# VHH binders against Elongation factor Ts, mitochondrial (tsfm), part 19

Target 1, 309 residues: Elongation factor Ts, mitochondrial (tsfm), of Dictyostelium discoideum (Social amoeba) (q54lv3)
Amino acid sequence: PTELVVQLRKKTQSPVQECKKALQASNNDMDGAIKWLLEKGKATAEKLKSRVSAEGIISVLVDSGSGKAVILEMNSETDFVSRGDIFRNLARDISKATLSNPISGGKLAENGILELDPTQVENIYPIKINITNEDGVAEEMTIKDSIVRIVSKLRENIVIRRASFIQPLNNNNNNSKSYISSYAHDSTSEKKDVGRLGSIVQFEYQGDCNNMNSLKEFANQLAIHIVSNSPSVVTVNDIPSSVLEECKNNNKNPESLYDDMVLYEQSYMYSPDHSVKQYLEILSEKLGIKNLSVKTFRRYAIGETAERV
Below, E stands for the ipSAE of ESMFold2; O stands for the ipSAE of OpenDDE; V2 stands for 0.75 times the mean of E and O plus 0.25 times the DockQ between their complexes.

## First folded at step 9 (VHH; framework vhh_7w1s_2)

Design v2 (from u3 with K49R S51L; at its last look DockQ between E and O 0.76; V2 from the best seeds 0.00; counts 0 for: pae E 3.7 > 2, unsure alone 62.8 < 65)
Fold by OpenDDE, look of step 9:
Structure v2 (fold): chain B 309 residues (1-309), chain A 121 residues (1-121)
Amino acid sequence: as target 1 above (309 residues)
Amino acid sequence: QLQLVESGGGLVQAGGSMRLSCAASGTFSEYAMGWHRQAPGKQRELVARILSGSTDYDDSVKGRFTISRDNTKNTVYLQMNSLKVEDTAVYYCAAGEYFGYDSSLSEYDYWGQGTQVTVSS
């Protein structure tokens, strides 16, 4: 019995007492016990779903091979939980799984980004994720089950609130190359893949770059810029009509919003004498490439609404 | 089962420092560890807690106390600086497999016997 408890705990990371109960309820059948724990977890999750999850983490991940990237927000009730490795690692694993597997559903934005709003995030729940136990053995389960498990352990309402995915460039433009960078701001970690703030940005250019390291450096810097300066759109042409109408209704000059809202119009934080647009042109020339541009980006921040993204 | 043994308590003057240690009989890497205290006539209260990668403190000790852990030594520490008379209490080490918003004392499965900390004026 003791050995079974140990094994079950290693597999599920459930409390010892719960493992004992599970095994008892399942007549020492391991699979039954696992199921029992999961069901109990589901009940717990259901009980906690009404609790406000205002804290959390932003996870960003780029797969350069596929040309895909993800920015994902996972929330908890307390920052104590969201600052912990258990919570953060799960966010990372979920991000990885969502990049590695097809996603059903979501809304394609005009810029080609696939968006999952709070009502659509459930579409990723069936995706399989690998969770490594204490012995280094990977266990496969659904994202949904992984969340249930962590909710059971941490005893907080934990949710995936939203996610955005950059898609590969359309094959119809065979002459264009893409590069994606990401950044998450975390004051406590050297890893820049999770934090309370995050961004992903996709670049497009033509020709052969004479210095890819320079491009990468710029790309990373711009990702940081986006996090720091909180643009909403890439160019002035991308400003939503609703915003323009609001300006009109309030007798406000839309140009007054450019520095705050439009990435290309912002002073580049690493070269303040240049706008982002101007710097892109300079860099394009320097690198021997053409039409270096920001195709799209997403910025997430804990506590901000998805509508602003 | 995990046995916890506190040490490092005693008498200290206000403004002084003290470091408490809690040694566990086994591996506690998967446990949330916490320091609690109980003053005479008061309820036991959470002072500090630590989980993998995160710490949390009661407001009354923020900036003064630091909780840390060494998993290789199966030990959790509480560094107490700028001690006040009101910090006088029996300090308890606790380990729990549950952690999160519900900060009930029932979340901790194992408790030490406690160590007396007395801060004199």
Scores: ipSAE 0.543, ipTM 0.815, lowest interface PAE 1.2, mean pLDDT 91
Fold by ESMFold2, look of step 9:
Structure v2 (fold): chain B 309 residues (1-309), chain A 121 residues (1-121)
Amino acid sequence: as target 1 above (309 residues)
Amino acid sequence: QLQLVESGGGLVQAGGSMRLSCAASGTFSEYAMGWHRQAPGKQRELVARILSGSTDYDDSVKGRFTISRDNTKNTVYLQMNSLKVEDTAVYYCAAGEYFGYDSSLSEYDYWGQGTQVTVSS
C-alpha cells in the first residue's frame, strides 16, 4: 500500500523499491518491514566490509557548554563519496552523537583525552540521520546501524578509522581553566568542521583572562598551525624514547627532530619570530593569565594511518 | 518509477560548446545522476556523475565538461565545452538509487532515450 511505503521510507530512508519489497516480505507489518530492511542492510555491509577504504574526511566538533571535543576520521573507498554531503553529514552527525552520549566500554583518561576504539564509537546511541534532507523524524539507532544504512545506499565500505575525545579535567586544580579549539581544512566552505586535515587542541591556564576574544582567536590559530606544521608531541620531554633511540642509532642529532615533531619548538606561523612556546609566554602575560599551555592536541590527516604501518 | 526527459543535443563545430539537460519526474533528491555516452561502434561509457554535491568525470572529459544539478527544478545538466570530434555520441541521462565507484551500467535503474551530439570538424 502507498501509505505504508511512504511511512517506511520516512522511518528508514530506504529506496522506494526496497521499501515495497520489505512490506511484501512482511505482509505489510511495519515493524517486520523495518527489521527486514535492517537485516538486508547488514548483509550488504558485510559483503563490502573487506573492501579497502582509504579516502575520507576528518570531522571536528567542540561543545563549549560541556567542555568536550572530538576529532574523528571516517573513510570511504573513493573521494567521490567522501566529497558528498551524505557522507560528510554522517560524519558530522557521528561527531555530535559522540559528544552528546555516554561512551560504552571505556574510561576517559585522567588528562581529559581518550583514544576511542572504533567499536566504542559504533556502540554509541542514539543518532538520527537524514539522507534526503527532507523534513521527517528518522528512527533513533546506534552509530553502527547508521553506518550500515549509509553503506547500503552508497555501496561503498565506510569505516570509522579512529577518534579522540576530550573532556574537562575533573577538579584537578581549583585555579585551572581549560579551553578547547578545533580546525578542519576545507577550502570549499566557510565552515571548518570537516576536511581532509583536522586538529583539536586543549589549553590550560590559571587566572582571569582579560580578553577572551583574543584567547579564542589564538586558540583557533594554533589549531590551524598544528594542521599545517604536523607536530606529534607538545614538548621535547614528550618525545617517545623509542624515537630518540632510532635517532641515535641513525647517527642523527636529536634536535633535528624538534622542528618536525615538537609543537613548542616550531616557529609559530602567525608570529614567525617566536616559537610556539615563546608566544604562549608572551600571550599569557598580555592576557593577565598564568601558565597558558597546551595540555594536549590531536592532528588527523587522511591517509596517514596507512602510511604509519 | 522515475522518468527522464532529455533536451539539447544536435550539431556543433569542434571547439564549440553545448549544454544538455535532463528533467526528472517525481522526487529527485534520492537519486545519483549520471551522463553516459555511446559512440559508434563503442560500448556505452560513463561521462560524468553527481551525488550529494560530489562530481566525478571520465578522464577524457575532465576540464571540458561540467555536470550540475538543480534540485528545485529536478534537472541535471551537462555543460560541454571545447568539444572534439571524438565526443560525437548518443548521450544518455541515467539515475540510480544506489551508487558504487566501479559501477557497471546495471547500477543505474532509469535511463533516458538518449540525445545525439555530433561534433564536426
Scores: ipSAE 0.325, ipTM 0.742, lowest interface PAE 3.7, mean pLDDT 84
ESMFold2 (binder alone), look of step 9: mean pLDDT 80; pTM 0.813

Design v3 (from u3 with K49R S51F; at its last look DockQ between E and O 0.70; V2 from the best seeds 0.00; counts 0 for: pae E 3.6 > 2)
Fold by OpenDDE, look of step 9:
Structure v3 (fold): chain B 309 residues (1-309), chain A 121 residues (1-121)
Amino acid sequence: as target 1 above (309 residues)
Amino acid sequence: QLQLVESGGGLVQAGGSMRLSCAASGTFSEYAMGWHRQAPGKQRELVARIFSGSTDYDDSVKGRFTISRDNTKNTVYLQMNSLKVEDTAVYYCAAGEYFGYDSSLSEYDYWGQGTQVTVSS
């Protein structure tokens, strides 16, 4: 009996008392006990669903092999939870799983980014994720179940709020190369893959780069720039018509917004004498490549979500 | 079951420092650890907690107290700096398997016997 409790705890990370109850309820059947815990967790999650989750973490991940990237927001009630490794590691694992598996649903933006809004994030819940237990053994479960487990453990309403995915470049442009960088800012961690702020940015260029390390460095710096300077669009042509109309209605010059919202118009933080656009041109020449450009980017920040639960 | 034993308490002058230790009888890596205190005539209150690499503090001790843990030694510590007379209390070490928004005392399953900390003016 004691051994079973230990084993169940290792597998589920549930409290000892809950494990005992689970085993009792399941006549010491391990699988039954696991199921019992899961069901209990689901009930807990449902109970907590009404609680506001305003804290959280941004997770970013790039898969250079597939040319895909993800930025994901997972929320908790308290920063205590979101600063913890359990919460952050789950976010990482979810990000990884979503890059490794097909995603159903979502909205495909004009720039090719697949977006999951709060109503669409459920589409990733069935995706299988591997959770490593204390013994280093990986257990496979759905993302949904993994969230239920941590909700049971941490006693907070935990949700995936939103996610965006950069897709590989269409093969129709055989001459274009892509590079994706990511950055997450966290003052408490040296790791750059999770934080309260994050960005992913996709670059496109033609030709052979004479120094890929330089390109990568720039790409990372620009990801940081995006986090720090909070652009909304890449170029002035990408400004939403609604924003322009609002300017018109308020007799505001749209150009007054460029420095704030347009990435290309911003002063590059690592070369303040140049705009991002100008620097891209300089770098293109330096690297022997053509038309180095930002194809798309996404920036997330905790607290800036349109819909909060 | 986890047995917790506090040490390091005593008398200290205001402005002074003190380090409390809590030794656990077994591995507590999976437990959330917390320091609580109870002053005479007051309710027991959470001072600091640590779990999964995250720390949290009561507002009254922020910037002055630091909670840390050494899992290899099964020990949790409370470094108390810039002590005030108001910090006088019995300090309790606690371990719990639940964490979250509901920071009630019921979250902790195991408690030490407590150690007296007296800060004199």
Scores: ipSAE 0.728, ipTM 0.884, lowest interface PAE 0.7, mean pLDDT 92
Fold by ESMFold2, look of step 9:
Structure v3 (fold): chain B 309 residues (1-309), chain A 121 residues (1-121)
Amino acid sequence: as target 1 above (309 residues)
Amino acid sequence: QLQLVESGGGLVQAGGSMRLSCAASGTFSEYAMGWHRQAPGKQRELVARIFSGSTDYDDSVKGRFTISRDNTKNTVYLQMNSLKVEDTAVYYCAAGEYFGYDSSLSEYDYWGQGTQVTVSS
């Protein structure tokens, strides 16, 4: 019956043809049809699980109200899937669920960013997905189960590759204030929340900013700079000891690393006569604030984690 | 059940253009839509597909063919430009839940009857 198919679609967010098959296989028993869809989805996901997923998107999300941000990489097997709205909306929903729900674990860097194990993201509950774009009461599920259902639709292996999470700063520490910006680059879309390249960046300063619009504009521009110039650390002191050791063992000057790796030492894309560090100092004075600095950042690009096969 | 009807095929000179249409008997917004072609004695091959706002093309037609859809008319199109003799084939419209690059796990559920495209030199 048509009414049962509609109810099953709303409840499970499953394709209409799969809902029909599930009801037929279960003699129109709704609970049986739901179980049938779950088991078929799990079997499909298991069969696909070993396939390489090297395409994908980067999702960025800032929640200015809570002072949180996330950057997430989700992969598909083909760019056909990763360019699609079902895949991209799943990434957005996962990012939103990640910011909205408790997360434990991960490694907190000295600069306040938390690196999340993909399994910890997958275990987050709840997420609701709406593939049908209809009003309904979709079941709450784990992020892992939402991926299983989307895999059943898209027929590609889908994985969360990595995620990084910025937490709110302590408002009593150094009387500091913070601001977070993000950017995702996609040459085929005007939206800046998903793309093949992305960044999140957290700023810290003291004092009262005399022009918040200028600070926000700079923060957005620096997120774009980070995407474009690919730094890996904020300051020279943040360069990993192993990288410095390799440089020494090859009889190279460590300063040869700065343009490639160190954000503060890069020529600022929007004021090339200044390094990023110099521009932060200039802007601090212009805005009437103190010690405007980058507390932390992350940059993700599709393909950079699959360099070796 | 969804029924698909192709139209717009025929004879065209090499270098010319042609638009194929595929009308669906019902709402197809949730389906992946594709064009396949089959030359005499050869296997059917994917030409272009569109799903979820994403498009994909066989390498032999990239830059020359464009797939599009109009959900209000339940119609998918294939605009074929700079046609070559090797584009001669029967072209089939297809619809399915989804189809990845490994077709062994999923099949298109619905097929049209096909329309002949002949490109003369």
Scores: ipSAE 0.291, ipTM 0.712, lowest interface PAE 3.6, mean pLDDT 83
ESMFold2 (binder alone), look of step 9: mean pLDDT 81; pTM 0.825

Design v4 (from u3 with S51N; at its last look DockQ between E and O 0.66; V2 from the best seeds 0.00; counts 0 for: pae E 12.1 > 2, unsure alone 62.7 < 65)
Fold by ESMFold2, look of step 9:
Structure v4 (fold): chain B 309 residues (1-309), chain A 121 residues (1-121)
Amino acid sequence: as target 1 above (309 residues)
Amino acid sequence: QLQLVESGGGLVQAGGSMRLSCAASGTFSEYAMGWHRQAPGKQRELVAKINSGSTDYDDSVKGRFTISRDNTKNTVYLQMNSLKVEDTAVYYCAAGEYFGYDSSLSEYDYWGQGTQVTVSS
């Protein structure tokens, strides 16, 4: 029946022809048809799993109230899919869900950032998300199942490549305050939450800021600076020993790395006469706070290596 | 059932321009839309497709054809510039739920009846 096909399409967001097949295979039993579509989607996802997915987006999200943030890379096979609202909204929904749930596994850095590389990304797949159907009714499913559904609809392999999460450190540093900013760069949209480049940045300071709007403006501008200037570490002391050894083996002066990879040593994009470090000191005094600093950041770009240095 | 009606076809000189329209009988904003064509002696082929966030084109028309969409008029357009004799075909409007690469003709749920485009030299 035609009305059952419409109901099934609204509930599952499956193509009309697949809904018809599902109802035929299930003798017009709605629950059976939903299960049929899920199993068909799993088979499709398995067939497509080996395809290279080198296009995609970076999604960023900050929850200022909890002091949490996420940066996430999700890939598709073509930019036709990655530019579409279905793909982008899924990435946004996944980011929301991962931000609100404990993440097990991964590599926890001392600065409180949790990193999931490609071999660990499945640790977020069991997290449940709520998908709103056309009738406004929320449907709960796992992130894994939501990806399976969208792969079956779009006929492209879709993967979560990596993610990094800022989570509160396990300490009682009540004298420090923090602020988190993010930026995603997308030449086709003014919305700054998804794009082909992205960053999240956590700041710390002590004291009472006399102008929070100025601090927020700077924090947003530094997130843009990080996207544009591609630093990989905050300070010179954060440069990994392996990178310094590699530089030595190539007969390079390690100081040649500073402007390329050390955030604090870079010329600040919005005040080029100052390094980022110098500008933080100037702004800290101007705002009446102490020790304004970058605690941690992450920068993602589509197609770069995901390995940490 | 969504009805698709093409218009704007006809005779045009090589090097000229033509705009095709595809009007839908109902709301189509949730569909991915495409233009296909069938030249004499050839199989029907995808020309251009559009979803809410992107467009894509067959290599033979890239830079000459532009697909666009006006959801307030429930209409999809194909602007065809620098027309060549080999662009002569019946042009079909199609709508489907969603499609990525490797979409087959069977993944389109609705088709128009077609409009003839003839490019003379």
Scores: ipSAE 0.000, ipTM 0.416, lowest interface PAE 12.1, mean pLDDT 82
Fold by OpenDDE, look of step 9:
Structure v4 (fold): chain B 309 residues (1-309), chain A 121 residues (1-121)
Amino acid sequence: as target 1 above (309 residues)
Amino acid sequence: QLQLVESGGGLVQAGGSMRLSCAASGTFSEYAMGWHRQAPGKQRELVAKINSGSTDYDDSVKGRFTISRDNTKNTVYLQMNSLKVEDTAVYYCAAGEYFGYDSSLSEYDYWGQGTQVTVSS
């Protein structure tokens, strides 16, 4: 019995007492016990669902091979949990799984980004994810089940709040190349893929770049810029009509919002004498490419509403 | 079962430093670890806790105390700097199977016997 408990615990990472109960309830059948634990976890998750999850992390991931990227927000009740490896690693794994598998549902934005709002995130729950246990053995389960497991373990309400996906460029423009960069701000990790703030940004250009490393460096810097300067749109033309109307109604000059809201109008953080737009032009010339532009970006921050993304 | 044994306590002057250690009898990598203290006539309170990659501290010890763990040695530490007279207490090492937030002492399954820390003026 003791050996079974140890095995079950290693496999499920459940508390010892729960493992004992599970095995007892299942007549020492491992699969039955696993199922029992899962069901119990589901019950726990349901119980905790009403708790406010205001903390969390932003996970960003780029798959350069497919030309896809994801930014994902996962929330917890406390920062103690969200700063932990278990929570963060799960977010990473979920991000990876969502890039590697087709996603059903969501809203396709005008800029080509696929958005999953809080009511749509459940669409990724059936996706299979590989969770590696302490012995290095990977176990396959649904994203939903993985969340249930960590809720049981961490004893907090944990949710995926939202996710956005950059899609590959449309093949109709065969002359355009794309590059995607990402950044998450985390002072505690060398890896900049998880943090309380994050961004993904997609670039488009034509021609052969004479220095891809320079382009990549810029791309990363711009991702950082986006996190730091919190633009809402790429160009002035992308400003929502509702914002313009509000300006009109309040007798505000829309141009007063440009420095704060419009990426292209912002002073480039790494070259303050230039706007982002100006710098893109300079860099295009330097790299021997044409029409280097930001196609789209997403910025997430813990505590911010999805409407600002 | 996990047995916990504290060490490193004693008498120290205010402003001084002390390092507590808690050795576990078995692998504790799967446990959240915490240091608690109980002063005479007071309730036991959480001082610091550590899970996998995250730490938390009581406000009264923030900036002064540091909790850390060495999984290879099955040991959790509490580095106490800038000690105050009010830090005088029996310090307990605790282990829980949950890595989340828990304000309840009942969430810790294993406790050490405690080590006395006395800070003199």
Scores: ipSAE 0.344, ipTM 0.728, lowest interface PAE 2.5, mean pLDDT 90
ESMFold2 (binder alone), look of step 9: mean pLDDT 79; pTM 0.805

Design v5 (from u3 with K49R S51I S106P; at its last look DockQ between E and O 0.69; V2 from the best seeds 0.00; counts 0 for: pae E 11.1 > 2, unsure alone 61.0 < 65)
Fold by OpenDDE, look of step 9:
Structure v5 (fold): chain B 309 residues (1-309), chain A 121 residues (1-121)
Amino acid sequence: as target 1 above (309 residues)
Amino acid sequence: QLQLVESGGGLVQAGGSMRLSCAASGTFSEYAMGWHRQAPGKQRELVARIISGSTDYDDSVKGRFTISRDNTKNTVYLQMNSLKVEDTAVYYCAAGEYFGYDSSLPEYDYWGQGTQVTVSS
């Protein structure tokens, strides 16, 4: 019996007491016990789903090989949970899995980003994820089941709130190259892939870059800039009509919003004498490339609404 | 099974400091660790807990108490500063696979015997 408990615990990472209960309920059948734990977890998750999950983490990940990137928000009830490695690692694993597998559903934005709103995030639940157990053995399960497991363990309502995916450049423009950078602000870790704030940004350019490291450095810096300065759109032309109408209705000059919401109009934090737009031009020349531009970006912050993304 | 043994308790004056230790009989790196306390006539309450380096504290001890762990020594600590008379209690070390936020549910698999902390005025 003790050995079975140990084995079950290693497999499921469930509390010892729960493992004992599971085995008892299943007449010491391992598979039955695993199923029992899962079902119990599901019940727990359902029970907790009404709880407010206002804390959480932003996970960002870039797959340079595929030209895809993801920014994902996962929430918990407490910051205690969201600061924990278990929670953060699951977010990372989910991000990885979503980049490695086709995603069904979502809304394709005008800028080409695939968006999953809170009602659409369920579309990724069936995706398989690998969870490493205590023995270092990877176990495959659905994202949904992984969330159920962690909810059962941590006894908090845990949800994926939203996700956005940068898609590869359209191959119809064979002359354009893309680079994607990401940043998540975390004061407690050297890893910059999870935090309470995060961004992903896609660049486009033509020609051969004479110094890719410089481009990468800039790209990373701009990702940080985006997190810090919270732009909403890339250019003034991207300002939503609703915002312009609101300005009109309130006799407000739209230009008054540029420094706050338009990335290209913002002073570049690493070169304050230049706007982001101006710096892009300077860098294009320096790197021997043409039309270096920001194609798109997403910025997430815990506590902010999806409409601001 | 994990055996937990608390030490470091005793008598201390208000405003003073005390450090509690909890030694585990085996590796507890994968366990969440917590300190609880029970005052006479009161229910046992969570004081502090640590999971994978992340810490959480009861509001009454925030800024005064610090929980830490040394996995190489299989020991969890509770540094108590600015002690108050109301901190007087038996302090218990506990270990569990994971913590839930709902304190009304059993969360720990292993408990120490407790150590008395008395804060005098």
Scores: ipSAE 0.006, ipTM 0.318, lowest interface PAE 9.8, mean pLDDT 89
Fold by ESMFold2, look of step 9:
Structure v5 (fold): chain B 309 residues (1-309), chain A 121 residues (1-121)
Amino acid sequence: as target 1 above (309 residues)
Amino acid sequence: QLQLVESGGGLVQAGGSMRLSCAASGTFSEYAMGWHRQAPGKQRELVARIISGSTDYDDSVKGRFTISRDNTKNTVYLQMNSLKVEDTAVYYCAAGEYFGYDSSLPEYDYWGQGTQVTVSS
């Protein structure tokens, strides 16, 4: 019957033809039809799971109140899907859920940032989604189940490839203060929270800043610098031993790596006559603070890491 | 249940331009929209599609055709520039709730009656 199809469609956001099939298969039982559609969505997601997902977006989110930040890569099969609001809003919701819940586990990277397990992110954190992108109504579910629903809607494999988390500073024995900035590059939007390139960066300093707007402007500019200049470590001393060994094995001077990978040694994009290290010193004095430094950062770009299957 | 009505077709000179319109009897905003075409003796093929501002095009029309939508008028458009004789076809507007970006599985549930586009050499 027509009324049951309309009710089922509103509850499940499924196409009319699929709602008709579900009711027919379930002898017009609404609960049975809902289950039928859920199982079909799971079967669709499993069928698509092996497809290569090399497109996507980077989502960045900073929670200034708690001193936390996340950078997340979510992949789709095509950039058509990754440019759409359904996909991008899912990435934003996942990032928000990640910041809003306790973090347990993950791997500490050599630069002090926490690398999150994508399966941990998928299985634990609830989000609210609106599949149609039109209504104010949202359903709460796990991140994994939300991906299944959106895969069923978009008909592309969607994965969380990686996520990194900045934790609050340990302030037990010093007067250090922190600021975190982020940037995601998207040529089609004024918002800087989602794009094909992104960074998060944590600053540390002592003293009282005399112009917080100037510090925030610099912090945002350095996040852009990191996206544009692709550093991988903060200081020369942070260069991994394995990278130095590769340099020696190829008969190269390690100093040839500095401008390419060491943030502090790079020419600062917004003041090119200074290195980033030199500019931090200049800005520290100008702002009346001490030891303005980069504690940690992470940069993501679509297509720079191995595909997850 | 949507009814879709195409308009704007007709005869046009090669190298010329034409804009097709597709008016809907109801709200577009929840649907993926697409334009398909069927040339004489050929199978129906995807031309362009749009979902929430994201657009995609068949390789044969990239750079020449632009799909757009006006949700206040419940209308989707296809701007066709630099038209070629091989663009001659009946053009169909389509809407679907499963967005179906895979060309092997048509996901569109509603179709218009079509509008003829003829490109003279």
Scores: ipSAE 0.000, ipTM 0.414, lowest interface PAE 11.1, mean pLDDT 80
ESMFold2 (binder alone), look of step 9: mean pLDDT 79; pTM 0.809

